# Designs tried in a protein design chat: VHH binders against a5wdp0. Part 26

Target 1, 213 residues: a5wdp0
Amino acid sequence: MNKHNKSADALSLYLVTDSALCADKGLIETVLAAIDGGVTLVQLRDKHASDEALYTTACELKEAIAGRVPLVINDKVQIAHKAKLDGAHIGQGDLSVKQARNILGHDAWLGLSINTLAQLQQTHHHHLDLLDYVGLGPVFATATKQDHAEPIGLEGLSTLSKASVLPTVAIGGINHANARQVYQTGCHGIAVVSAICAADDPKQAAELLIAQR
Below, E stands for the ipSAE of ESMFold2; O stands for the ipSAE of OpenDDE; V2 stands for 0.75 times the mean of E and O plus 0.25 times the DockQ between their complexes.

## First folded at step 29 (VHH; framework vhh_7sr4_2)

Design cc4 (at its last look DockQ between E and O 0.62; V2 from the best seeds 0.54)
Fold by ESMFold2, look of step 29:
Structure cc4 (fold): chain B 213 residues (1-213), chain A 122 residues (1-122)
Amino acid sequence: as target 1 above (213 residues)
Amino acid sequence: EVKLVESGGGLVQPGGSLRLSCAASGFTFREYKMAWYRQTPGKQRDLVADIWKGGYTKYGDSVKGRFTISRDNTKNTVYLQMNSLKPEDTAVYYCTAIDWDEWEGKPYGDYWGQGTQVTVSS
């Protein structure tokens, strides 16, 4: 495992990858340019890749990043362990926080998605010592035909951020147009996907986002 | 190939109950938001209920308190328990799987079953 300092500052600008959005420039080029621009943590995510392909990508990305920032993986805790990544982020579901920590070991980053105050309170009560941060959201959501995602909004984010004893990263629909307002709620960082992955210039996109902190 | 197979529909009297099941295959079930929609002839589909991968649920106004959505990630199955059925619940009920991107706050896309008919009549 890479021994980065597990401070809240690592959440400042949290890049989540998307293979399709990175296809024009390439995943590695996008991530390295984004780190040059101010990304402080990278999450590898590819929902449609086989585990074998994802493992290969994890190893390549780890080597390319070369310890400059923490590299975590979305959901695939066993791949994080096998590829010796810096950690993982998990959502609500069957995989327990305790199981994930057991696989990852003491030193690795582990984050959990939180959507409600009740979930945050349960996390504080049961899992506090097992987690390094929480992801709060979705802050914003795009409406589609009969899609009624229930975003927590800026007020919900502010409420959850102030209540959390763990470092917080805001997730869901964050881009250049709203990043300043998100930071103003008191969260420790923001997570973005298309704001960087789809940008013509990922370095500049990252610079513009982090400048809003 | 993604496959959603609904079952449990049928004819019931008003006030009766039915339990719909939807067996899923071809994707990592635990990672998806699952939902039930319904459609009467000539109308658009309405959300009945959804359930997120973390287990929290939402209901359409007309079914709240009467219907319960649940999921079993070990059996790749989502359920709809329908109690106190009314004639206006008559519809084709569709199981859906929504590839939700929480990090971007939007769906990637939807998958739909073929539907199962529920008819509530006296």
Scores: ipSAE 0.463, ipTM 0.834, lowest interface PAE 1.9, mean pLDDT 88
Fold by OpenDDE, look of step 29:
Structure cc4 (fold): chain B 213 residues (1-213), chain A 122 residues (1-122)
Amino acid sequence: as target 1 above (213 residues)
Amino acid sequence: EVKLVESGGGLVQPGGSLRLSCAASGFTFREYKMAWYRQTPGKQRDLVADIWKGGYTKYGDSVKGRFTISRDNTKNTVYLQMNSLKPEDTAVYYCTAIDWDEWEGKPYGDYWGQGTQVTVSS
C-alpha cells in the first residue's frame, strides 16, 4: 500500500468521480488525465454501482493511479479495506467515525462531511484523532430555498474553515466559475465532480481549477 | 412505484399537538433525506423540518422548539411531532424524500406526498 503525506495540500484539488459523466471518455482515462492536470486526491463514487462492480472498479482505478495520488472511496468503507485503498470519506449518515476508523486501520485516510459549526465542534471534541480531514458544505446548491436546505455559502465556508483544526476541503457545487472565491476563504482544497468529469478535456479542466488557488 | 403517504393531520385548537407520519415505499428510504414542507394557498412552500439519513435535523425558524422531526428506517417512516400549535401553523403539510448529492450541491431527485391538512383554530 502506497503511503501518502496527509497534508492539507493533498486536498488542493479533490476529484470526485461520476461514472455516468465519465462514460464517454472512460473513468480511468478521465481520472488519469485529471491527475495530469493537477488533481491531488481522487474519490471513487458511484451511487448506482453494485458493491461488486464498485470493488472491481476500485481495484482497476487503484492500479491505474499507481500511487500518484491518494485514492479514497465514498461511503463504502468495507470496499476501501478489501481493495486496500488509501481511505474513505463518510457522511453524517454513514458509518460512525469510530467504526470507519476501525475498519480502515490507523494509516488510512478518513474524511468526514461537515454541514454545521455544531457538527464541527462535536467532531473536534470526539473524533479529532480519528480523522484526517473534513469536507465542508454544501457551499453552493442549485436547488431553491423552498425545495431544499440552504447551502452554507462562502461566508459559512469561511467561518467553518477558520474554526476547523483539521484540513478542510470545500464540497458542493464547486466549478470553474466559483473556485477562486472558494480558495480565498482559506479552505485548503476544493472538491469537484462535473467540472472535471463532464469536461471535454479533463486535464485542462483540472489545470484551470488548480490555477485558481 | 414510489409512494409517500402523509397522515395525522386534522383540526386542533391553539396550544394543541399533532403528530404527522409519512410512510414511504418504492425506494431505499435510508438513503434519502426526508423533509416536511408546508404551504398555504397563494403562498410559497416553506421548509418546516428536514432530517438527513444520519439523523441530523434542521428546522424552520418559526417552528424551532415546538416541532420535532424524526425517522424510523425500519418502518420507512418519517414523523413530525408538532407541539404548541398556533393558528399560523395552519397549512397543507407535505412529506418529501430527497436524493441529495452533497458533492454537487443538488438533488438527484425528489419525491413528494399529496399532503395532509393541518388546521389550528379555536
Scores: ipSAE 0.560, ipTM 0.897, lowest interface PAE 0.6, mean pLDDT 93
ESMFold2 (binder alone), look of step 29: mean pLDDT 82; pTM 0.818

